# VH-VL binders against Regulator of G protein signaling loco (loco): the designs that were tried, part 27

Target 1, 177 residues: Regulator of G protein signaling loco (loco), of Drosophila melanogaster (Fruit fly) (q9vcx1r247to423)
Amino acid sequence: AALECRVIVGYLGTIEMPKQISHSSKLQTVRSCIRKLRQEKRQPTIVLMCITPDSLSLQSSSGGVLATYSSARLNFVSSSSESENRFFGLVTSAVHNTQIEEEYEPSAGSAAAAGHISISHSCHVFVIDTKLIEHAQHLQRAHEFRLQCTRDPISNLCLEFPNNSEYVVNLVRSMYT
Short names: E, the ipSAE of ESMFold2; O, the ipSAE of OpenDDE; V2, 0.75 times the mean of E and O plus 0.25 times the DockQ between their complexes.

## First folded at step 16 (VH-VL; framework fv_tezepelumab)

Design N4 (from J1 with heavy chain Y109W, light chain S92K; at its last look DockQ between E and O 0.54; V2 from the best seeds 0.00; counts 0 for: pae E 5.0 > 2)
Fold by OpenDDE, look of step 16:
Structure N4 (fold): chain C 177 residues (1-177), chain A 123 residues (1-123), chain B 108 residues (1-108)
Amino acid sequence: as target 1 above (177 residues)
Amino acid sequence: QMQLVESGGGVVQPGRSLRLSCAASGFTFSDYYMHWVRQAPGKGLEWVAVIWYDGSNKHYADSVKGRFTITRDNSKNTLNLQMNSLRAEDTAVYYCARDSEYIFTDYGWMDVWGQGTMVTVSS
Amino acid sequence: SYVLTQPPSVSVAPGQTARITCGGNNIGSQSVHWYQQKPGQAPVLVVYDDYDRPSWIPERFSGSNSGNTATLTISRGEAGDEADYYCQVWDKSSDHVVFGGGTKLTVL
């Protein structure tokens, strides 16, 4: 059975990241993205995050797939801060081939318009619902997503309902690194 | 430990100029927006200016606009405030502070503060 | 210009809960931050983003923000909590950072 992790999380939104982000600034950029969406006071959309070796997907309660990211597109993941354990950001990358459609002026030699490959980054911000940690508290949510809770024998917590963002971050890191 | 240390304060006459400096340490200075905030004796906090992490953008309070210039040198981890045409009402302790924001146009909270430097403008 | 209004002073008995308000037009739609300042010292962040707290700040400090009023709550007030408290926002319209007038908290 293919290794799969499932967690219920709140999706706040996606922010396009600046084009020139150094690796060293990724953490701070994610924190800024989280802060930005928090300031907008958006209501989170509850989603099921499915984490497999090949892809990360977001699903609605109706079972519809909202988004799928291949493992190759997953660039970075981090919590908001060491002291804040509710929010985390997932950074995905996309490669764009901007074929400059040079308008056909006929005359000059077909210099193969070297397609400029551009890379874009997006930060997807999520939040953990800390009110749904106890099994009794998240039964309704589990039912809505047609989930059967898996109890961790050590923590006695349901794996599908994480109690902090670090747990999810570690899951993602462990899967793709 | 994260630290900001202001310097350059003193007593000056009205119409004169003064340059304040703030030395940053213990964090990646170039990753943060920086503020100047001042406090007149016995009064509240007043925001003065902000500069973006790369110095690409600056904003000023109306009370100092056209007279004060905020700059930074990321290679030296230094924030500066050039104050020209000083007035008596500019008398205050001046604090440098680190903003929580990094890349967006909205500013956050100030989590690191210097000890402040006193500026007195008197005839 | 956007204005934040704070009471000039609040007094509480030791062990009681202090509440400091910050009024602003539709302040509930903004993120409010709070600073503590003791005499002769620089301000210290105590609450950010309405209700979050730095890890080094005691749990006795909490914040809320709704409608036209943000509130800093200090439970189990101690003598050491005597200070000036300032609320702060970023005003999007003017692109200015705005502080409240400050509130002096006395624990008697």
Scores: ipSAE 0.398, ipTM 0.785, lowest interface PAE 1.5, mean pLDDT 91
Fold by ESMFold2, look of step 16:
Structure N4 (fold): chain C 177 residues (1-177), chain A 123 residues (1-123), chain B 108 residues (1-108)
Amino acid sequence: as target 1 above (177 residues)
Amino acid sequence: QMQLVESGGGVVQPGRSLRLSCAASGFTFSDYYMHWVRQAPGKGLEWVAVIWYDGSNKHYADSVKGRFTITRDNSKNTLNLQMNSLRAEDTAVYYCARDSEYIFTDYGWMDVWGQGTMVTVSS
Amino acid sequence: SYVLTQPPSVSVAPGQTARITCGGNNIGSQSVHWYQQKPGQAPVLVVYDDYDRPSWIPERFSGSNSGNTATLTISRGEAGDEADYYCQVWDKSSDHVVFGGGTKLTVL
């Protein structure tokens, strides 16, 4: 039995995280990134977020894969606050192998041991469209993404159209922990 | 519990100087921008100054620029306000406040406030 | 620099909704924060980023911001809501924090 979760979310943007920030919590960094993109007041791009044990991917309504993050690169996920439940941020990492002037040739070990490794982080910010909670309100959107809605038998809500950001945050956390 | 405690208020004559301190506890002080905000008796809030988390930049209200200096000592979790050439118009309660933003040049909201210290400038 | 205009006072009957306005040129493009101050006390944050509320603030407090007006709304007004209320923005052109003049809310 393969696990796959699919949610429709709005993508607001990505912030490359500053290298020079002081020692700080990841939570406050994500909240700052969410606030920055909210203040720009742009229109979100609607995407399908597919969450599997191996990766998290973002897809357009045309079926194009916009981004894929392996589970190893998913560092952190959080909402903006307890009282605001529409926005969340996802932190991903990328590993860069930068050639160092003093370490021109690989050592006796592997070639990976010879290079300089740097790690960068990006915060991706998303928003939940609460107007799409009811099935009648999201039917056309579901067809655009080729989704057949999965009803939660208790709440009778469509799992692919969440009503708050904390649901998605917990879904991501549950998949990768 | 996050706490800010101001001290150093008092009564001084015009033209004299006074130094205010604010002791921070319960959070990582060096991660946050800090503000001074004042309130004259019976009047509204007036922003005075801001200092960046590392002290690298400072901004002042026009009414105090050139006379007041905001500083911080991150090793002692202390914010300071040096007030020179004091005027009667500087009479106010002075509040220390923490800014919610610490990464970008944007300021956020002031989420933690001290109780304030009274400064009276009179002859 | 940038000016925020608030009415000096607002009165509301108990149980009714109070609305406190904060006027500014194109304030809808900025993030507005609201503070409550009771007599003899320091200000307390009640709304931030136009709409958001700290978790310890009752849902009766809400905010909106569009065009030239931001509004703090207090539904089911109580005597305990009597206070001065200040709006605040950051003016990026001057790097100054700006407060409104304050509004005294009376529940009678």
Scores: ipSAE 0.153, ipTM 0.670, lowest interface PAE 5.0, mean pLDDT 85
ESMFold2 (binder alone), look of step 16: mean pLDDT 93; pTM 0.953

Design N5 (from J1 with light chain D49E S92R; at its last look DockQ between E and O 0.03; V2 from the best seeds 0.00; counts 0 for: pae E 8.7 > 2, placed apart)
Fold by OpenDDE, look of step 16:
Structure N5 (fold): chain C 177 residues (1-177), chain A 123 residues (1-123), chain B 108 residues (1-108)
Amino acid sequence: as target 1 above (177 residues)
Amino acid sequence: QMQLVESGGGVVQPGRSLRLSCAASGFTFSDYYMHWVRQAPGKGLEWVAVIWYDGSNKHYADSVKGRFTITRDNSKNTLNLQMNSLRAEDTAVYYCARDSEYIFTDYGYMDVWGQGTMVTVSS
Amino acid sequence: SYVLTQPPSVSVAPGQTARITCGGNNIGSQSVHWYQQKPGQAPVLVVYEDYDRPSWIPERFSGSNSGNTATLTISRGEAGDEADYYCQVWDRSSDHVVFGGGTKLTVL
């Protein structure tokens, strides 16, 4: 059975990241993205995050797939801060082939339009619902998503309802790194 | 440890100029927006200016616009405030502060503050 | 210009809960931050983004923000909490950072 992790999280939104973000600035950029969406006072959309070795997907309560990201597109994941344990950001990358449609002026030699490959980054921001930690509290939500809770034998917590963002971050990191 | 240290304060006459500096240490200075905030004796906090992480954009309070210039040198981890045409009402302790914001146009909270430097404008 | 209104002073007995309000038009739609300033010292962030707290700030400090009022709550007030408290927002219309007038908290 393919290793699969499932967690219920709140989706706040996606922000396009500036071009040319250095690896060293990714953490700070994610924090800024989280802050930005928090400041907008967006209501989170509850989604099921499915994490497999091949892809990460977001699903609605109706079972519809909202988004799927291949493992190759998963670039970075981090919590908002060391002290804040509710929010986390997932960075995905996309490669764009900008075919410069050079208008064919006929004359000069077919210099192969070197397709400029551009890479874009998007930050997807999520929040943990800390009110749904106990089994009794999230039973209804579990039912809505047709989930059966898996109890962790050590913590006695349901794996599908994380109590902090670090848990999810670690899941993602462990799966793809 | 993250630290901001202001310098350059002093006593000046009205109409004169003064340059404040803020030295940053313990964090990647170039990743943060920076603010100047001032406090007149016995008064509240007043925002003065903000500069983006790369210096590409600046904003000023109306009270200082056209007279004050905020700059930064990321290679030296230094924030500066050039104050021209000083007035008595500019008398205050001036604080430099780090903004939580990094890349967006909105500003966050100020999580690191300097100790402040006193500027007195008097005839 | 956007204005934040704070009471000039609040008094509380030791062990009691202090509440400092910050009023602003539709302030609930904005992120409010709070600073503590003791005499002769620089301001210190105590609450940010309405209700979050730095890890080095005691749990006695909490924040809320709704409608036209943000509130800093200090439970189990102690003498060490005596300070001036300032609320702060970013006003997107003017691109200015705005501070409240400050509130002096006295623990009697």
Scores: ipSAE 0.518, ipTM 0.828, lowest interface PAE 1.3, mean pLDDT 91
Fold by ESMFold2, look of step 16:
Structure N5 (fold): chain C 177 residues (1-177), chain A 123 residues (1-123), chain B 108 residues (1-108)
Amino acid sequence: as target 1 above (177 residues)
Amino acid sequence: QMQLVESGGGVVQPGRSLRLSCAASGFTFSDYYMHWVRQAPGKGLEWVAVIWYDGSNKHYADSVKGRFTITRDNSKNTLNLQMNSLRAEDTAVYYCARDSEYIFTDYGYMDVWGQGTMVTVSS
Amino acid sequence: SYVLTQPPSVSVAPGQTARITCGGNNIGSQSVHWYQQKPGQAPVLVVYEDYDRPSWIPERFSGSNSGNTATLTISRGEAGDEADYYCQVWDRSSDHVVFGGGTKLTVL
């Protein structure tokens, strides 16, 4: 069974988050990141989000892989709110290990070095272009990204061009978090 | 110093035409969807029309569809409303408003407003 | 054609909390925005996306949206809050912007 899901999304940007994020504050942090990037009025970059059990990747229309996040790095996903579901944030984690050195005179068993570990978080913000659900519009984008549409057998809609963020959010949650 | 300034209002008889203009300054006009919103004396706000940042798409309230035309000139930072076949019920203050959204998204909220221009349609 | 319903008026004494409602079928699934209009002036945004505020709007202004009702709350009402207040949504099905009918807030 090949479990690969592909979705066309608009990438707005990435914000570095506080080092320590409690579970209870993740939603508020994602909402703040979305608001900040919207206020900056950035033009979205259209990317293909490829979602597998092992990783999530972002690809350009030229076929280049822009980013890949292993499943171990994917820790939270949410939309802006229940009433605003065009935007969503994806939180990734990175582990940093630094070594610091210390001096000591020769004596009994003193350690010469110790490592320090820190965890950083990034919030990646995306938008769903609601006009991509029109048949003519998603055909142009499918050609640009060399996609074959996966049709929902019930609705006959293309899964690669959802009409809001909830499909993608639920998909990421079911696979990773 | 973001600013929207409407002009072109006045008193006209029913069946005549007016053209309203809105001059924008202090922001990149071509990044934003733009609206016209009107308010009849003593009444509430009524949305009139929207135009996309590049002019590629337009929508109108049912009450004005077929009579009003929204346009923009991004090289001059201007928004326009051509109002034909005016009726007494078109009497209102007309506001120019900037939408918070930019390309590839739906409408948002109106974060910058002009002070309005008065249109009176009466015999 | 989506319809938003507001009470025509709300009265509050200075220091009291005012609540202005905006009713709509399943409005909880929409993003609701709120505008203040003082006499002789253009509208001004006070709350957007249900509960967010522009940085220049005091914390006394807050919002909520659930089910069929969105609410603008103005804590510790002041004479300067006396104005008309409008809720607004974007109706994706028609591509129309919809305003509520407006609520006049009076402070004794």
Scores: ipSAE 0.008, ipTM 0.541, lowest interface PAE 8.7, mean pLDDT 83
ESMFold2 (binder alone), look of step 16: mean pLDDT 93; pTM 0.952

Design N6 (from J1 with heavy chain S30Y, light chain S93R; at its last look DockQ between E and O 0.07; V2 from the best seeds 0.00; counts 0 for: pae E 10.4 > 2, placed apart)
Fold by OpenDDE, look of step 16:
Structure N6 (fold): chain C 177 residues (1-177), chain A 123 residues (1-123), chain B 108 residues (1-108)
Amino acid sequence: as target 1 above (177 residues)
Amino acid sequence: QMQLVESGGGVVQPGRSLRLSCAASGFTFYDYYMHWVRQAPGKGLEWVAVIWYDGSNKHYADSVKGRFTITRDNSKNTLNLQMNSLRAEDTAVYYCARDSEYIFTDYGYMDVWGQGTMVTVSS
Amino acid sequence: SYVLTQPPSVSVAPGQTARITCGGNNIGSQSVHWYQQKPGQAPVLVVYDDYDRPSWIPERFSGSNSGNTATLTISRGEAGDEADYYCQVWDSRSDHVVFGGGTKLTVL
């Protein structure tokens, strides 16, 4: 059985990141993205995050796939801060082949239009619903998503309903790093 | 440790100019928006100006617009405030402060403050 | 211009809860930040983004923001909490940072 982790989280939104982000600034950038979306006071959309070695997917309660990211596109994941552990950001990368259609007239020399490969980054911001931590509180939600809760024998918490963002971050890191 | 240190304060006559400086250390200065905030004696905090991380954009309070110029030298980790045509109302402790915002155009909270430098404009 | 309104002073007995309000038009839609300033010192961030707190700030400090009022709450007030407190927002219309008038907290 393919290793799969499932967690219910709130999706706040996606922010396009600047093109030139150094590795050293990724954490700060994610924090900024989280802050931006929090300031907008968006209502989170509850989604099922499915984490497999090959891909991370977001699903709705209807079972519809909202998004799928291959493991190769998963670039970075981090919680918002040490003090605030409800929010986390997932950074995905996309490679764009910008064929500069130079409308230049075909003069003779087939200079191979060196396709400029551009990489874009997107930060997807999520939030842990602290109201769904107790089993009794998330029974309805579990049913809506057709989930059967798995109890952790140590924490006595349901694995599908994390109590902090660090848990999810660690899951993602453990799966892809 | 993150630190901001203001300098350049003093006593000047009305109509004169003064240049304040703020030296930053302990963090990547060029990644942050920076603010000047002032406080007149016995009064509240008044925002003065903000400059973007790369100096590409600047905003000023209406009270200082056209008279004050905020600049930064990222190579020297220095924030500056050129104050021209000074008025008695400009008498205040001037603080430099780091903005929490990194990427977006919205300004956040100020998490690092200098100790301030006193500017007195008097005849 | 966007204006933030604070009471000029608030008094609380030791061990009691102090509440400092910051009024602004639809302030609940904005992120409010709070600063503490003791005499002769620079301001110190105590609450940011309505309710978040720096790790070095005691848990006694909390924030809320809804409607037209943001509130800084200081539980179990101590003599060391005596200071001026300022709320702050960013006004997107003017692109200005705006401070409240400040509130002097006295612990009596």
Scores: ipSAE 0.260, ipTM 0.749, lowest interface PAE 2.8, mean pLDDT 90
Fold by ESMFold2, look of step 16:
Structure N6 (fold): chain C 177 residues (1-177), chain A 123 residues (1-123), chain B 108 residues (1-108)
Amino acid sequence: as target 1 above (177 residues)
Amino acid sequence: QMQLVESGGGVVQPGRSLRLSCAASGFTFYDYYMHWVRQAPGKGLEWVAVIWYDGSNKHYADSVKGRFTITRDNSKNTLNLQMNSLRAEDTAVYYCARDSEYIFTDYGYMDVWGQGTMVTVSS
Amino acid sequence: SYVLTQPPSVSVAPGQTARITCGGNNIGSQSVHWYQQKPGQAPVLVVYDDYDRPSWIPERFSGSNSGNTATLTISRGEAGDEADYYCQVWDSRSDHVVFGGGTKLTVL
């Protein structure tokens, strides 16, 4: 069956990461990106994060799609205990296949005719606005984003308005791992 | 424990200036929007001004616009109110109050208040 | 400017329920906050976002907001509840904070 999770989050910004990140340093790198954007203290932009098996997308309140990342581009996601589980980072990868263009005919077996690939990583930082968990305020946001609240039968909380970043991180991990 | 402590109140003549300070402790001051709210003797609360967490934006009540300036020094955890061209109607207790964290998109409610400092403008 | 109207006073007998109103044009579309101020003291937040409470405020304090009226309700009123009560909104059109005129609660 088709799965779709939708959550309202605040987008803080994006940091370009080194081309190489080791598995063991991914958490520390995301922590660094979160700390940097927290210190910048830009106002978050409220977005709808739509999480499906094929892609993760970000939408504005007007319904415009701000970004779409295919599942193949989703490198990893993490929150940080240093940020009281209110912030998380989503790392996307992009493969760039730049061609080396020469006016000469390349010889057979020459690497000069082959494209050169490079990989870039971007860390997108988000925040959970815990004031949106209050019932009255999230109803206004739900109307703005044309959402109908999905109630958790146990907690009676609206699933589209999560109360911590680790919840969102687990949604993303469950969908793409 | 979270605390706000105002200082700098006193008795001044009309037309003079006074500078109020508010010292914050027990929380990360740079994360929060801050307000000044005043209360004339025997009267209700009147909002005076707000300043964004980084000082980049400010709003004032019409009754003080052009005469009062709200500022903050995040390195010293201090909120300030410069009051120029004081009038008898500015006589009040002035409160410092904390609003929401910067990560919220709008102004909210004031959850931490100082004890107030008295300003009396009389000839 | 946006105006909030409160009754100047409300009196209740001990153990009775007090209701303090805050009137405003379409106030039901705003988030309403309530403050208690005892004589000679700074205000204290008692209700925020219409009906939520800080954890240190007793459940006897509750709020509602609909149409043109927000209401602070204090169940089983006691002498310790005697204070001035103010409602407050943020008016996003003017970027101003607005307080009501205040209501003096007396518990006889």
Scores: ipSAE 0.005, ipTM 0.554, lowest interface PAE 10.4, mean pLDDT 83
ESMFold2 (binder alone), look of step 16: mean pLDDT 93; pTM 0.953

Design N7 (from J1 with heavy chain Y107W, light chain S92R; at its last look DockQ between E and O 0.56; V2 from the best seeds 0.00; counts 0 for: pae E 13.2 > 2)
Fold by ESMFold2, look of step 16:
Structure N7 (fold): chain C 177 residues (1-177), chain A 123 residues (1-123), chain B 108 residues (1-108)
Amino acid sequence: as target 1 above (177 residues)
Amino acid sequence: QMQLVESGGGVVQPGRSLRLSCAASGFTFSDYYMHWVRQAPGKGLEWVAVIWYDGSNKHYADSVKGRFTITRDNSKNTLNLQMNSLRAEDTAVYYCARDSEYIFTDWGYMDVWGQGTMVTVSS
Amino acid sequence: SYVLTQPPSVSVAPGQTARITCGGNNIGSQSVHWYQQKPGQAPVLVVYDDYDRPSWIPERFSGSNSGNTATLTISRGEAGDEADYYCQVWDRSSDHVVFGGGTKLTVL
C-alpha cells in the first residue's frame, strides 16, 4: 500500500561542505563531489536505497539501516552530465547548534549557555553498477537483499536494478518535489 | 553566457613591463580558481600561474617565478598578470582560464577560456 | 616538475578511429583532461576526469587512463576533428598544472 521505490546502488562516499550551497552552483557542486570521489577510485559499497514520501534510506544486505534522511533534509539531487549517467549525488542539509557553556563561582553569579546556529551540507555520491541489469547477474543481489523484481511493463527490465543515474535522480525528484 | 576577455597585450622591449587584464562575466567570479596559460607562436600550451578563488594562494611556473605576479580583484571581476623583466621567450598569446569552485581542496581542469591577448617582446 | 609526453602527430583516414596518447609516470593514478585547439582559436575542453565529456562534445570523443598512459579516442574521425590536442594534469607534488606537448591530428 505504501508508495515506495527501491533501487540497488553503489555508495562511494560523502563530502562535507561547511557552507550553504546557492541554487545556481548546486549542479557544479555535485559534479565536483563526484569527480573528487571518482579520482579516489574507491570500491563502492552496495546498498538498497528505499525512497518513500517521508524519507530516503540506505540499507545493507543484512537489512540494517545505514542511513535515513527525512524528506525535509533532501536539498538537491543530480547526475554528473547527460553523457555520463552512471553517477549521481544527493545533497542533504543539517542544522547545527553549537554551545559554549561556562560555570561561575556560586557567589560570583550565574552563566547562560551561548549557542551558535549554522547550516551544513553533505554530498553523498553513488554509482550505478550496470553489470547488474543483466538477468543472471542481478539474481544474486536480489536474493541477498530479499528483493522481488518489479518489471517495467514497457521495457520488461527490473526496476530495482536501474541502468542509469537519471532514472534514480528522477525517482527522487518526483517523490520530493 | 560565461565569458573571459583578455586585454593589455602589445609590443614591448626586453627588460620592460606589461600588465594584462581579464574581465569575467556570466558566473560568480569569486567562487573560482583562475589561471594564466600562454602559447608561443607555433608552440604548445604552457601554464603560467594560478590564483585561488579568494587570492590567498598563488603558484607560478618556474620560467616566470619572481618576474610575474598574478592578482585578482573580486569586486571588479578581474584577473591580472603583472609581467616584469620581460624576455624574448615570453612572447606568446596569453589566455585567461577558469578552473573549479573554491569548495574543493584542489583544482582540476579549465572549462572556460578567453580568446587570448598577444604579447610580443622584441627589440 | 612532472612531464607529459604526446606524439607530435597522428593521422587517420576519414571514418576511422584516432587514438592520441599521453604518457606519464603513473598517470593512471591522476585525473587527465584533454583540450582541442583549432588554428587561431582558444583551446576547448573535450574530455575531463579521464572519461567525462562536456555536454556539447559528441559521444565519439572518449578517454581512458591506466598505468603510464592516458588515451583520447575519437571514433569515426571527421575533417572537423583536425586540430591540436593537449593532455593536462595537476601535479600535486609541485602544485603545477602540466600540459603535454600537443598532438596534431590530421584526417586524410
Scores: ipSAE 0.000, ipTM 0.507, lowest interface PAE 13.2, mean pLDDT 82
Fold by OpenDDE, look of step 16:
Structure N7 (fold): chain C 177 residues (1-177), chain A 123 residues (1-123), chain B 108 residues (1-108)
Amino acid sequence: as target 1 above (177 residues)
Amino acid sequence: QMQLVESGGGVVQPGRSLRLSCAASGFTFSDYYMHWVRQAPGKGLEWVAVIWYDGSNKHYADSVKGRFTITRDNSKNTLNLQMNSLRAEDTAVYYCARDSEYIFTDWGYMDVWGQGTMVTVSS
Amino acid sequence: SYVLTQPPSVSVAPGQTARITCGGNNIGSQSVHWYQQKPGQAPVLVVYDDYDRPSWIPERFSGSNSGNTATLTISRGEAGDEADYYCQVWDRSSDHVVFGGGTKLTVL
């Protein structure tokens, strides 16, 4: 059975990240993205996050796939801060081939329009619902998503309903790093 | 350790000019928006100006607009405030402060402050 | 212009809880930040984004923001907490940073 982790999380939104973010700045950028969306006081959309070795997907309660990211596109993941354990950001990358359609004026030699490859980064911000930690509390949500809870024998917590963002971050890191 | 150090304060007559400087250290200065905030003696905090991380944009309080100019030199990790046409009401301790934001146009909180420099405008 | 209103002073006995309010029109829709300023010192951030706290700030400091009022709460008040406290927002409509008038906290 293919290794799969499933967690219920709240999706707040996606922010396009500035171009040319250094690796060293990714953490700060993610934190900034989280802060931005928090400041907007957005209501989270509850989604099922499915984490497999090949891809990460977001699903609605209706079972519809909202988004799928291949493992190759998963760039970075981090919690908001050490003190804030509810929010985390997932950074995905996309490669864009900007074919400069140079209008072929016929005369000058076929300089192969060197397609400039550009990479874009997006930060997807999620929040943990800390009210749905106890099994009894999240039964309705589990039912809505047609989930069967898996109880962790050590913590006695349902794996599908994390109690903090670090748990999810670690899941993602463990899967793709 | 992150540090901001203001300088350039002093006593000036009304109508004169003064230039304040703020030296930053302990962080990547060019990544952050920077603010000037002032406090008149015995009064509260008053925001003065903000400058973008790359200096591409600036905003001013209405009270100083047209008279003050905020600038920065990222190569020297320095923030500046050129104050022209000074008035008695400009008398204050001037603080430079780092904004928590550097990516978005929305401003955050001020997490690093200098010790301030006193500006006195008196006849 | 957007205005933040703070009480000019608040007094609390040692060990008791101090609450400093910051009033503003629909302030609950904004992110509120709080600064502590002791005499002769620069302001220090104590609460940001309504309720978050820098790691070097004691847990006794907390914040809330709802409706038209943000509140800084200082539990187990100590003499060292005597200071001026300022709330701050960014007013999107004017693109200005706005401070409250400040509140002097006295620990009796």
Scores: ipSAE 0.358, ipTM 0.771, lowest interface PAE 2.0, mean pLDDT 90
ESMFold2 (binder alone), look of step 16: mean pLDDT 93; pTM 0.953

